# Ledger of designs, part 20: VH-VL binders against DNA-3-methyladenine glycosylase 1 (mag1)

Target 1, 206 residues: DNA-3-methyladenine glycosylase 1 (mag1), of Schizosaccharomyces pombe (q92383)
Amino acid sequence: TKAEIHLSGLDENWKRLVKLVGNYRPNRSMEKKEPYEELIRAVASQQLHSKAANAIFNRFKSISNNGQFPTPEEIRDMDFEIMRACGFSARKIDSLKSIAEATISGLIPTKEEAERLSNEELIERLTQIKGIGRWTVEMLLIFSLNRDDVMPADDLSIRNGYRYLHRLPKIPTKMYVLKHSEICAPFRTAAAWYLWKTSKLADYTK
Below, E stands for the ipSAE of ESMFold2; O stands for the ipSAE of OpenDDE; V2 stands for 0.75 times the mean of E and O plus 0.25 times the DockQ between their complexes.

## First folded at step 13 (VH-VL; framework fv_dusigitumab)

Design H04 (from G04 with heavy chain D107Y, light chain N31D K54Q; at its last fold request DockQ between E and O 0.32; V2 from the best seeds 0.69)
Fold by ESMFold2, fold request of step 18:
Structure H04 (fold): chain C 206 residues (1-206), chain A 123 residues (1-123), chain B 111 residues (1-111)
Amino acid sequence: as target 1 above (206 residues)
Amino acid sequence: QVQLVQSGAEVKKPGASVKVSCKASGYTFTSYDINWVRQATGQGLEWMGWMNPNSGETGYAQKFQGRVTMTRNTSISTAYMELSSLRSEDTAVYYCARGEYDFWSGYYGMDVWGQGTTVTVSS
Amino acid sequence: QSVLTQPPSVSAAPGQKVTISCSGSSSNIGDDYVSWYQQLPGTAPKLLIYDNNQRPSGIPDRFSGSKSGTSATLGITGLQTGDEADYYCGTWDDSYSAGWVFGGGTKLTVL
């Protein structure tokens, strides 16, 4: 791809990382989903490893037995105990309720409306929602809205990715990630994917 | 050499349970999921669920929810699938297969399969 | 009744090309990566194609895969008698009762 060619051409560290991880193949399952669905998936993933979060999210998807993801109205009216049984913490349940209310009111746009908004506009607007931070909006930008140039510099796995990439003695700061990822533009989303995938490499957890 | 080796054939009566084992070798057992897929004679493939050997977490196909339990023993790199309240319709070959999921990449295809375990439910 | 639709059978002579279709929906093939599996008589399935069009190590380049919209296609060129098998497409389905789904299988006969 253009992204793989760009990243491989940056320096020897990136060339080696792209070769070790392999072809860029991002999760596309949320590409056609409305923003509130991805925000809920991202909330499920807060403070959990991918597979545990996925189990919770899949149980939540299965609550509506009509073959559809729960609607904002269904989530607004959903019993606390039903959401608890999926595995959500009380704080995450509050976030889901807030997402539902914000979707009904129009604060969380439809996908088509969101396509007309910049990354910065979406971050500013949606971080007003209690329980929704910058990282959660960045997941929306990446996975539902397919924005190609997003670097979630807060993400611990991505910061550790730079520790691996540059062979640093300690996990670098958010600012280090922001500075050193500038050369990855306009493909910072793909760069983030590769950095996140370092956790899967044999020599990562030294 | 990456390999999944399953336990031998089982013959069971209706109402019983069966537990099939799947021993992994040639890779880090806790780094990949184990899926279970069955195939009745002359039929297609039917996914039953996945299990994460590192955490023990599972996700079951709705059809099997309440009847299937997937577990592991990481000390011997072995996954297990137990199916209870057996019926004649459960007669099939049961496969374990290596898979993977992550938040950033989604689902990967099943790249290594066990040889299969024939379970016959009769009489 | 498989969620993914494949023709029940296809046939062709040695040396020819055959294609096997797999039809799904936006909740499966449309959203997720497709894999193809070969099952020789009396054996376990074997991964032939992953991530829509990638070959695992050891799979010859006469096997190919593609995806367009909600459909996927397996191509086999230079057909050999050893290719006689059942072929299954598979992918993750995000609809009700989310999980892996497979096509019903296509029996390839080499005449």
Scores: ipSAE 0.787, ipTM 0.892, lowest interface PAE 0.7, mean pLDDT 92
Fold by OpenDDE, fold request of step 18:
Structure H04 (fold): chain C 206 residues (1-206), chain A 123 residues (1-123), chain B 111 residues (1-111)
Amino acid sequence: as target 1 above (206 residues)
Amino acid sequence: QVQLVQSGAEVKKPGASVKVSCKASGYTFTSYDINWVRQATGQGLEWMGWMNPNSGETGYAQKFQGRVTMTRNTSISTAYMELSSLRSEDTAVYYCARGEYDFWSGYYGMDVWGQGTTVTVSS
Amino acid sequence: QSVLTQPPSVSAAPGQKVTISCSGSSSNIGDDYVSWYQQLPGTAPKLLIYDNNQRPSGIPDRFSGSKSGTSATLGITGLQTGDEADYYCGTWDDSYSAGWVFGGGTKLTVL
């Protein structure tokens, strides 16, 4: 792929990493979900194992009797205990409520509108919402809007990826990641994918 | 290179508890889950639960909720599965298995298995 | 009993092709990746296929996996005597009680 070619050509470290990991296979979902749904998924995933988060998210999805994802209005009016029973923390429940309100007000755009906004515009717009940080928006960009040039620099796995890539004695900062990942443009999403994969490599050490 | 080595056979009485260990080597212990699967004689594989060595998070099959505890000691790359209130029906070979998970694709699967631990529950 | 359904047994002569089916639902096979395991008599299970159709290193291309809808299939071509074993499909189930699920297993006999 173009991404693989680009990354492999950056330097010897990237060339090695791409070779070790192999073909770029993000397998991102092609489902068309509304941004507020993906943001809720991202919130559920915060600081949790992916399968644990998915379990919570799926329980939440199943609350509706009509098989549809809860509407923003339903979420706004949903009882705390119901959300808690799904496995959400109090903090995350507040985030969900904020997401619902923001969607109702139009701050969170529809999928169609989101597709017309740049990464930076969406980040600036959506991080105004309580409980939604840059990471959460970046998850939306990657997994819902299929953006190719996103680097989740705050992600611990990504930072550890650079620790591995550059053979650093200590996990680097977000700023380090941002600085050194600039050359990965316009394929920073692919770069992030490879960085995440580093923890699975045989010579990876914690 | 990657291997899981389990503790030896156990013989227990009904009502007792058993704790099986699973020592991992050849990979970064905290980068993969540990799953526990058992198999009664002549029967199929039965999944018991998963444990993430990094966070300590667990998920248990409903059948074993309240009776199984999965833990780990990261300093020695060892996972543990404790099953309490043992019954004769718990007689089986118990396996630990490395679980791979992919944040991007949602993939989950077990790729490396221990040799198994025979647990016999008899009065 | 098992969440995933497999035929209890299949048989074929050496050199022939066999297929083992695995039937599930939307919450498991429909949504997640399927793995296949080979268990030789008296041994621990071995990963045979992962991610629906991928072979781990060391697994010959005689083994193949496929997935369609809520069903998966394991294919074995050029059947050998050494292929006689139990085969299990497995996947993640995204139901309310999320977790891994196995098929009931299929005993493959080489005639």
Scores: ipSAE 0.843, ipTM 0.925, lowest interface PAE 0.7, mean pLDDT 95
ESMFold2, look of step 13: ipSAE 0.684; ipTM 0.849
ESMFold2 (binder alone), look of step 13: mean pLDDT 90; pTM 0.939
OpenDDE, look of step 13: ipSAE 0.565; ipTM 0.865
ESMFold2, fold request of step 18: ipSAE 0.750, 0.744; ipTM 0.877, 0.874
ESMFold2 (binder alone), fold request of step 18: mean pLDDT 91, 91, 91; pTM 0.944, 0.943, 0.942
OpenDDE, fold request of step 18: ipSAE 0.838, 0.825; ipTM 0.924, 0.920

Design H05 (from G04 with heavy chain G99V, light chain N31D Y96L; at its last look DockQ between E and O 0.42; V2 from the best seeds 0.00; counts 0 for: pae O 2.3 > 2)
Fold by OpenDDE, look of step 13:
Order: structure tokens, then sequence, then C-alpha cells
Structure H05 (fold): chain C 206 residues (1-206), chain A 123 residues (1-123), chain B 111 residues (1-111)
């Protein structure tokens, strides 16, 4: 892919990483999901195993009227205890409620509208919502909107990725990541993916 | 080389327990889920459960709830599957297989499999 | 008995194309990525396709995958004798008893 070629051509470190990891395999959803759903998934998945998160989502879906992902209105009106029973923490429940309200008010755009907004516009717009930080929006951009040039620099896995890539004695800062990832443009999402994959490599050390 | 190597064949009596091991090498053990899948002779694949080697979290198929226990020893990159109260119907080849987990990963499937462990349950 | 439904068998001559279908429901194929596995006689399954249509390294482009709605399809072009095997589809099922589910398997015979 163009991304692989670009990254492999940056320097010997990137070339080696791309070779070790192999083909770029972006995690992109085939399903058209609304931004509020993806934001909820991103929040719910924080600090959880993906399968555990899926179990929570399954329970969450099972309490909806149609067995699908709950609507913003359903989430807004959903009992706290029901959400807790699904496995959500109190903090996450608060975030989910905020996301629901923001969607109803139109602050969180529809999928169609989101596709017409830039990364920066979406970040600025969505980070106004309680519990939604830049990282969460970046997850939306990457996994839902398929944006190719996103670097989640604050992500610990990404930072550790650069630790590995540059053979650093300590985990680098967000600013370090931002600075050194500029050359990865316009394929910073792919770069992020490869950085994340470093933890999967045999010679990776914590 | 990335591989999963399983323990040898087992012969058990009904009511007994069997514990199969799966040793990982060539990759970071704690970065992939270990799944267990069995296959009776001439039959299809049957998923039994998953185990996260990092946290030890597990999820079991409903059919095996109460009878199966999946564990790991991270120091030796080895996963274990114990099945109790064995029945003749449990006679099968048992496989371990790794699957990526994380919000960064898609569903990459079970990309590495052990060679299988034959478990025979007979009186 | 399997959650996912596959034809029991398919056959074709060398060089031809075959397709293997896999049908499920909204809680599995409808919501999650499908993977395909090849199992040669007496061997462990091998991943052929993941994420509906992606090939792992080493898998030739003769193998392809697609998904539509609650169904998935494996395509094999330029059929070779060595392709004779059992093929299984698999995916995650988002039911209350969440977990991996497999099709019943399809035996591919090369005539």
Amino acid sequence: as target 1 above (206 residues)
Amino acid sequence: QVQLVQSGAEVKKPGASVKVSCKASGYTFTSYDINWVRQATGQGLEWMGWMNPNSGETGYAQKFQGRVTMTRNTSISTAYMELSSLRSEDTAVYYCARVEYDFWSGDYGMDVWGQGTTVTVSS
Amino acid sequence: QSVLTQPPSVSAAPGQKVTISCSGSSSNIGDDYVSWYQQLPGTAPKLLIYDNNKRPSGIPDRFSGSKSGTSATLGITGLQTGDEADYYCGTWDDSLSAGWVFGGGTKLTVL
C-alpha cells in the first residue's frame, strides 16, 4: 500500500518495523455506524478487554427496544441501575448520558455530516462534551470515519511504540510523538497502527 | 517463528479431568488471546472459550460453563485448558489458537493454531 | 446444528472457480467480521481470510472473501488439487452467550 511504501521509506527504523509487522491491516468497520455509537463504544472500551467490552455491549443491546444499539433517546432515559447491570462504571454511564444528550441536541453530528467535517473541526466540536477527550475523537476518526492521517499521540501504546521504534530508554512524551510523527503524514493513522503493533513483536520489552 | 505447541495425547475415563497445555513462542504471549477449539472425529470446529494471558480474564461457551477452566503461566508463555467431568462425547482433538485483542485491532481471526491434542474418553 | 450455515460439500475441476457460502444472523455475521479457515486432512485449521476479505501473509490472491448482510462468501479461483480440504467460516456472535461461532464446514473436492 501507499502507506507502507511511505513509512518504509522514512528511515531504517520504520523500514524495519514495517517489515517485522508485515502488511498494514487497518481496523475499519464495514458497518455504517453513527458517531454517537462509536463514541460510546470508544468510551466503553476504555481499559477493558475487547471481548469484555463486547459482552457489555451485548447486554446493552439486549435492553433496547429493537435489540439494536440503543438510540440516544433510549440512553438518555435509561435507568442508571440498568446501565450498571450491563457492566458500565458510574463514570462511563455519565459519559454515555452526555453523549446521548449531545446527539439529541445535534452537537454530535450524524454520520453523513461528520464525513464532511475535518479532523480538527470534529475534535473541536466533540471535545466540548463531558468525558470526550481528544483521544476519543481520534478513535472515532480512525475507526469510524476512516481518516488516514491521525496520530493519537497521547495514547500510551503509541508512545511505547516510539520507545520501541527509536530504542529509547524511557517512554517519550506526547510532544515527542507529535514532533517525530510529522514525517508520517499523510499516513499517520497507518503509522499509529504499526506503532501499536510493536507490543506484539517478539523482541518487545516493557 | 511464531507457534503454539500443545501437550501430548490423553486417555481418560468418564468422570475424570484432563488438562491440556499450549506453549507459545515467537511472539509476546500476553498480547494475544488464547482460544480453545475442539473437533470430534469427522465433525466440525467447536469453540470452547477465550483467555486473556495478560489479565487472566476468560469467557466460556455456555455448553462448557462449569466444566472448563482456562488458565495461563506467563513466565513460561503457556496456556492451559482443563475440562472436568469428562464424557465419551468429549472425545476430540483440542486446539489452542491465538487471536489479537484490543480496540486497535480488528477481528483478525485465529491466525496461529497449535498442532492439536487428542483426548480420548473411554471406559 | 452450527450457528453458521455452510453447504456440506462443493466440487469443481482444476482451474475452475468455486464459492462457499456462509449464512448467519444479525448477531454474528451481521455485526462482526468473518474469517475463513482451511483444514487439510489430518492438520490444524489455517486462517485464509480475516476481516471479511483480507488475506494473511502467504495466502495467495486466489482466495477471496466477501460479506453482505448476514452472509459471507469464500471464493477460490484457479482451483488446485492441493485446495481439497474442509473450509470453515467463523465470526463472533454478539448474543448474551457471546463467543466465536463456526460454520458446519464445507468439504471441497477437486475433481
Scores: ipSAE 0.096, ipTM 0.717, lowest interface PAE 2.3, mean pLDDT 91
Fold by ESMFold2, look of step 13:
Structure H05 (fold): chain C 206 residues (1-206), chain A 123 residues (1-123), chain B 111 residues (1-111)
Amino acid sequence: as target 1 above (206 residues)
Amino acid sequence: QVQLVQSGAEVKKPGASVKVSCKASGYTFTSYDINWVRQATGQGLEWMGWMNPNSGETGYAQKFQGRVTMTRNTSISTAYMELSSLRSEDTAVYYCARVEYDFWSGDYGMDVWGQGTTVTVSS
Amino acid sequence: QSVLTQPPSVSAAPGQKVTISCSGSSSNIGDDYVSWYQQLPGTAPKLLIYDNNKRPSGIPDRFSGSKSGTSATLGITGLQTGDEADYYCGTWDDSLSAGWVFGGGTKLTVL
């Protein structure tokens, strides 16, 4: 791919990482889904390991007996205890309710509307919603809207990925990630994926 | 290198049980599901079930429900499949294969396979 | 029998092109991604195509995949004798008894 070729050509560290990990294989399950669905998936993942977050989200998806993801109206009216049983904390349940209300009111756009908005416009607009920070909107940009040049520099897995990539003695700061990922443009989304993937390597040591 | 290495061939009598092992190396064992697939001589592939090594959760194909148990020992990065009440129809090569599904990665299919374990059920 | 239907065999001369079909339903190929597996004689299956049309590292570009509706197709160009194998399509089926399903397999002969 263009992204794999670009990253492999940056330096010896990136060349080695791309070779070690292999093909760029992002999660595409949200590619055709509405923004509120991805925002809920991202809320499930906040401050959790990826396997634990995935389990919570999968339980939530399975609530409906008709095989469809819960609608914003269903989420608005959903009992707290049902959502708690999926594994959501009380704060995350509040966030899900806020996402549902914001979707009904139109503050959270449809996918069609969102595709016409810039990354910056979406970040500014959606971070005004309680419980939705920059990272959560970056997940929407990456997974639902397929934006190629997004670097979630706050993400602990990505920061730790740079520790691995550059053989650092400790996990670097957000600013380190922002600076050193500039060379990854215009494929910073793929770069983020490779950095996250270091967590699955045998010698990750964490 | 990423690798799944299975236990050796087994010969069993009808009514017995077999337990096949699948040792993972070269990756974080708990980060990928292990699936089991069998293939009788000259036949196609038949999916048996999945096992999440992190949680121990499993999902079994309906055909094997009640006869199959999939487990793991995370300390030695090894998955196990046990099939009980063996019949001659269970004579097959049994494969383990890994599957990734995660927040950042999507369904890749079965990207790494073990070499297979031949189980022969005969009297 | 198989949830996914493949032709039992296909053949062509070295250097030629073949396609292998895989027919399913809305509960599998229609709304899930298709993978293809190559099984050389006496060996374990090997992932050949994932996500309908993507190739793992090390798979030559003469192997291709596509999907339309509830059907998928594996294409092989520039046939070589080393391509003689069984080919299987696979996908997740989200119907009554959810799980992985495979086609019955297609034997490719290079004459």
Scores: ipSAE 0.433, ipTM 0.709, lowest interface PAE 1.8, mean pLDDT 88
ESMFold2 (binder alone), look of step 13: mean pLDDT 91; pTM 0.944

## First folded at step 15 (VH-VL; framework fv_dusigitumab)

Design J01 (from H02 with heavy chain D33Y N35H, light chain K54Q; at its last look DockQ between E and O 0.03; V2 from the best seeds 0.00; counts 0 for: pae O 7.4 > 2, placed apart)
Fold by ESMFold2, look of step 15:
Structure J01 (fold): chain C 206 residues (1-206), chain A 123 residues (1-123), chain B 111 residues (1-111)
Amino acid sequence: as target 1 above (206 residues)
Amino acid sequence: QVQLVQSGAEVKKPGASVKVSCKASGYTFTSYYIHWVRQATGQGLEWMGWMNPNSGETGYAQKFQGRVTMTRNTSISTAYMELSSLRSEDTAVYYCARGEYDFWSGYYGMDVWGQGTTVTVSS
Amino acid sequence: QSVLTQPPSVSAAPGQKVTISCSGSSSNIGNDYVSWYQQLPGTAPKLLIYDNNQRPSGIPDRFSGSKSGTSATLGITGLQTGDEADYYCGTWDDSYSAGWVFGGGTKLTVL
């Protein structure tokens, strides 16, 4: 891809990482979904490993008998114990309720509306919602809106990715990640993907 | 040398249960989902469900909900599938297969398959 | 009836090319990566193509895959008698009963 070519050409560290990890193959499953659906998937993933979050999210998707993702109105009115049974914490349930209300009011845009907004406009607008931080909006940008140049610089896995990439003695700050990822533009989303995947490499050291 | 080795063939009566084992080697057992897939004679592949060996969490195909239990023993890198209340329609070859998922990549295909376990249900 | 639709059979002479189609929907092929599996008589399925068009190590380049919209295609060139097998497409389906789905299978005959 253009992203793989760009990253491989940056320096020997990036060339080695792209070769070890292999082809860039991002999760496209949310690409055509409404923003509130991806925000809920991101909330499920907060402070959880991928597989555990996936189990919670899949249980949530299956609540409706008609094969459709729960609507914002259904989520607003959903019994706490039903969401608890999926595996959401009380705090995450509050976030789901806030996402539902914000979608009904139009604060969370539709997919079509969101496609016309910049990354910074979406971050500024959506981080005002209780339970929705910058990282959660960055997941929306990456996975639902397919934005190519997003770097979740405070993400622990991404920061550890730079520790691996640059052979650092300890986990770098988000400022280190922001500075050193500038050369990855305009493909910082692909860079983030590769950095996240470093934890799966055989020579990875925590 | 990634490998999945399954237990031997079984013959059962209707109403009984069967438990098939799947021993993994050559990779980190807890890093991948284990899927179970069956195939009746002359028919296609039918997905039964998956199990996360790290946590023991499962997801079952709706058709098998209430009859299937998928478990593991991580100390011996072995997955198990138990199917209860057997019927003649459950006569099939049962496969385990390895598949990956992560948040950033989504679902991967089933890259390693066990050799299959034939289960025959007859009166 | 399988969620993914494949022709029940295809045939071609040795040395020829054959294609096998797999038709799905936006909840499966449209959203997720497609893999293809070869099942020789009396054996377990084997991964043949992953991530729509990638070959695992040891799979010769006469096997190819592609995806467009909600459909996927397996191509086999230089057909050999040893290619007689059942071929399945597979992917994740994220509808109500979310799970992995396979096509109904295509029996390839080399004559």
Scores: ipSAE 0.814, ipTM 0.904, lowest interface PAE 0.7, mean pLDDT 92
Fold by OpenDDE, look of step 15:
Structure J01 (fold): chain C 206 residues (1-206), chain A 123 residues (1-123), chain B 111 residues (1-111)
Amino acid sequence: as target 1 above (206 residues)
Amino acid sequence: QVQLVQSGAEVKKPGASVKVSCKASGYTFTSYYIHWVRQATGQGLEWMGWMNPNSGETGYAQKFQGRVTMTRNTSISTAYMELSSLRSEDTAVYYCARGEYDFWSGYYGMDVWGQGTTVTVSS
Amino acid sequence: QSVLTQPPSVSAAPGQKVTISCSGSSSNIGNDYVSWYQQLPGTAPKLLIYDNNQRPSGIPDRFSGSKSGTSATLGITGLQTGDEADYYCGTWDDSYSAGWVFGGGTKLTVL
């Protein structure tokens, strides 16, 4: 792919990483999900292993009266104890409520509208919502909107990825990642994908 | 009920092409990958490729590149696998299967299989 | 021959426990989630285990999966005659010729 060619051509470190990991295989969104759904998924995933987050998310999905993903209105009116029973923390419940309200008010755009907004516009717009930081929006950009040029620099796995990539003695800062990932443009999402894969490599050390 | 129903048995001559269909029901067709897997008599499972019904994107096993084409018709929730330049070694049962590979869902298996389509290639 | 290596056959008496191994490499089992499939004679494969150790609905807890390093294991306790089947492991391989890969299959005989 163009992304693989670009990354492999950056330097010897990237060339090696691309070779070790193999073909770029992004997880593209297959379903037409609204942004608020993906934001809720992202919030559920905050500071949790993906499997644990997924379990919570699945329980949450099953609460809906009509068997579909809960509507913003349903979430707004959902009992706190029900949400707690799904496994959400009080903090995350507040975020979910905020997401619901923001969706109802139109602050969180529809899928169609979101597709017409730039990464920066979405980040600026959505980070106004309680519990939604830049990382959460970046997850939306990557996994829901299929944006190709996103580097979630705050992600611990990404930072550790650069630790591996550049053979650093310590985990680098967000700023380090931002600086050194500029050359990955316009395929920073692919770069992030490869960085996320570093922990699976045989010579990876924690 | 979620199910995949495949087309009937095929008998082909060497050099011909075969197109197997796989109709999905009981779920959103465009939300899951379709895999194609074949199995020769008394042999193991052999993965042929995947198709994204939403975008039409495909990935083929190297062994079948240039000879296999995976397509879909979303209006009837049907996936197709066409194999050309058939040879005797292509005699097998061909399966379609529903799969998912999502970062968030963490689901990586083929959870629904078609009943299989026997393709016989003989002179 | 197969990218993933399984024993060709295993056997045990009813009520006993059996394990089926699946050996791969860093580009497949070492890098991705493993699934297991049961194929009864004359039938299509059935998903038995996904995501290394998760059971789909309807699969009894007698079936278990585990993964360590570049190897995976399927465990079957309380063996029943109905468990006689072929079992396949599978996962994604991120090698140069990326794609899904299966083990060679293991024939389980219930004595």
Scores: ipSAE 0.026, ipTM 0.574, lowest interface PAE 7.0, mean pLDDT 90
ESMFold2 (binder alone), look of step 15: mean pLDDT 91; pTM 0.944
ESMFold2, look of step 16: ipSAE 0.810; ipTM 0.901
ESMFold2 (binder alone), look of step 16: mean pLDDT 92; pTM 0.947
OpenDDE, look of step 16: ipSAE 0.023; ipTM 0.558

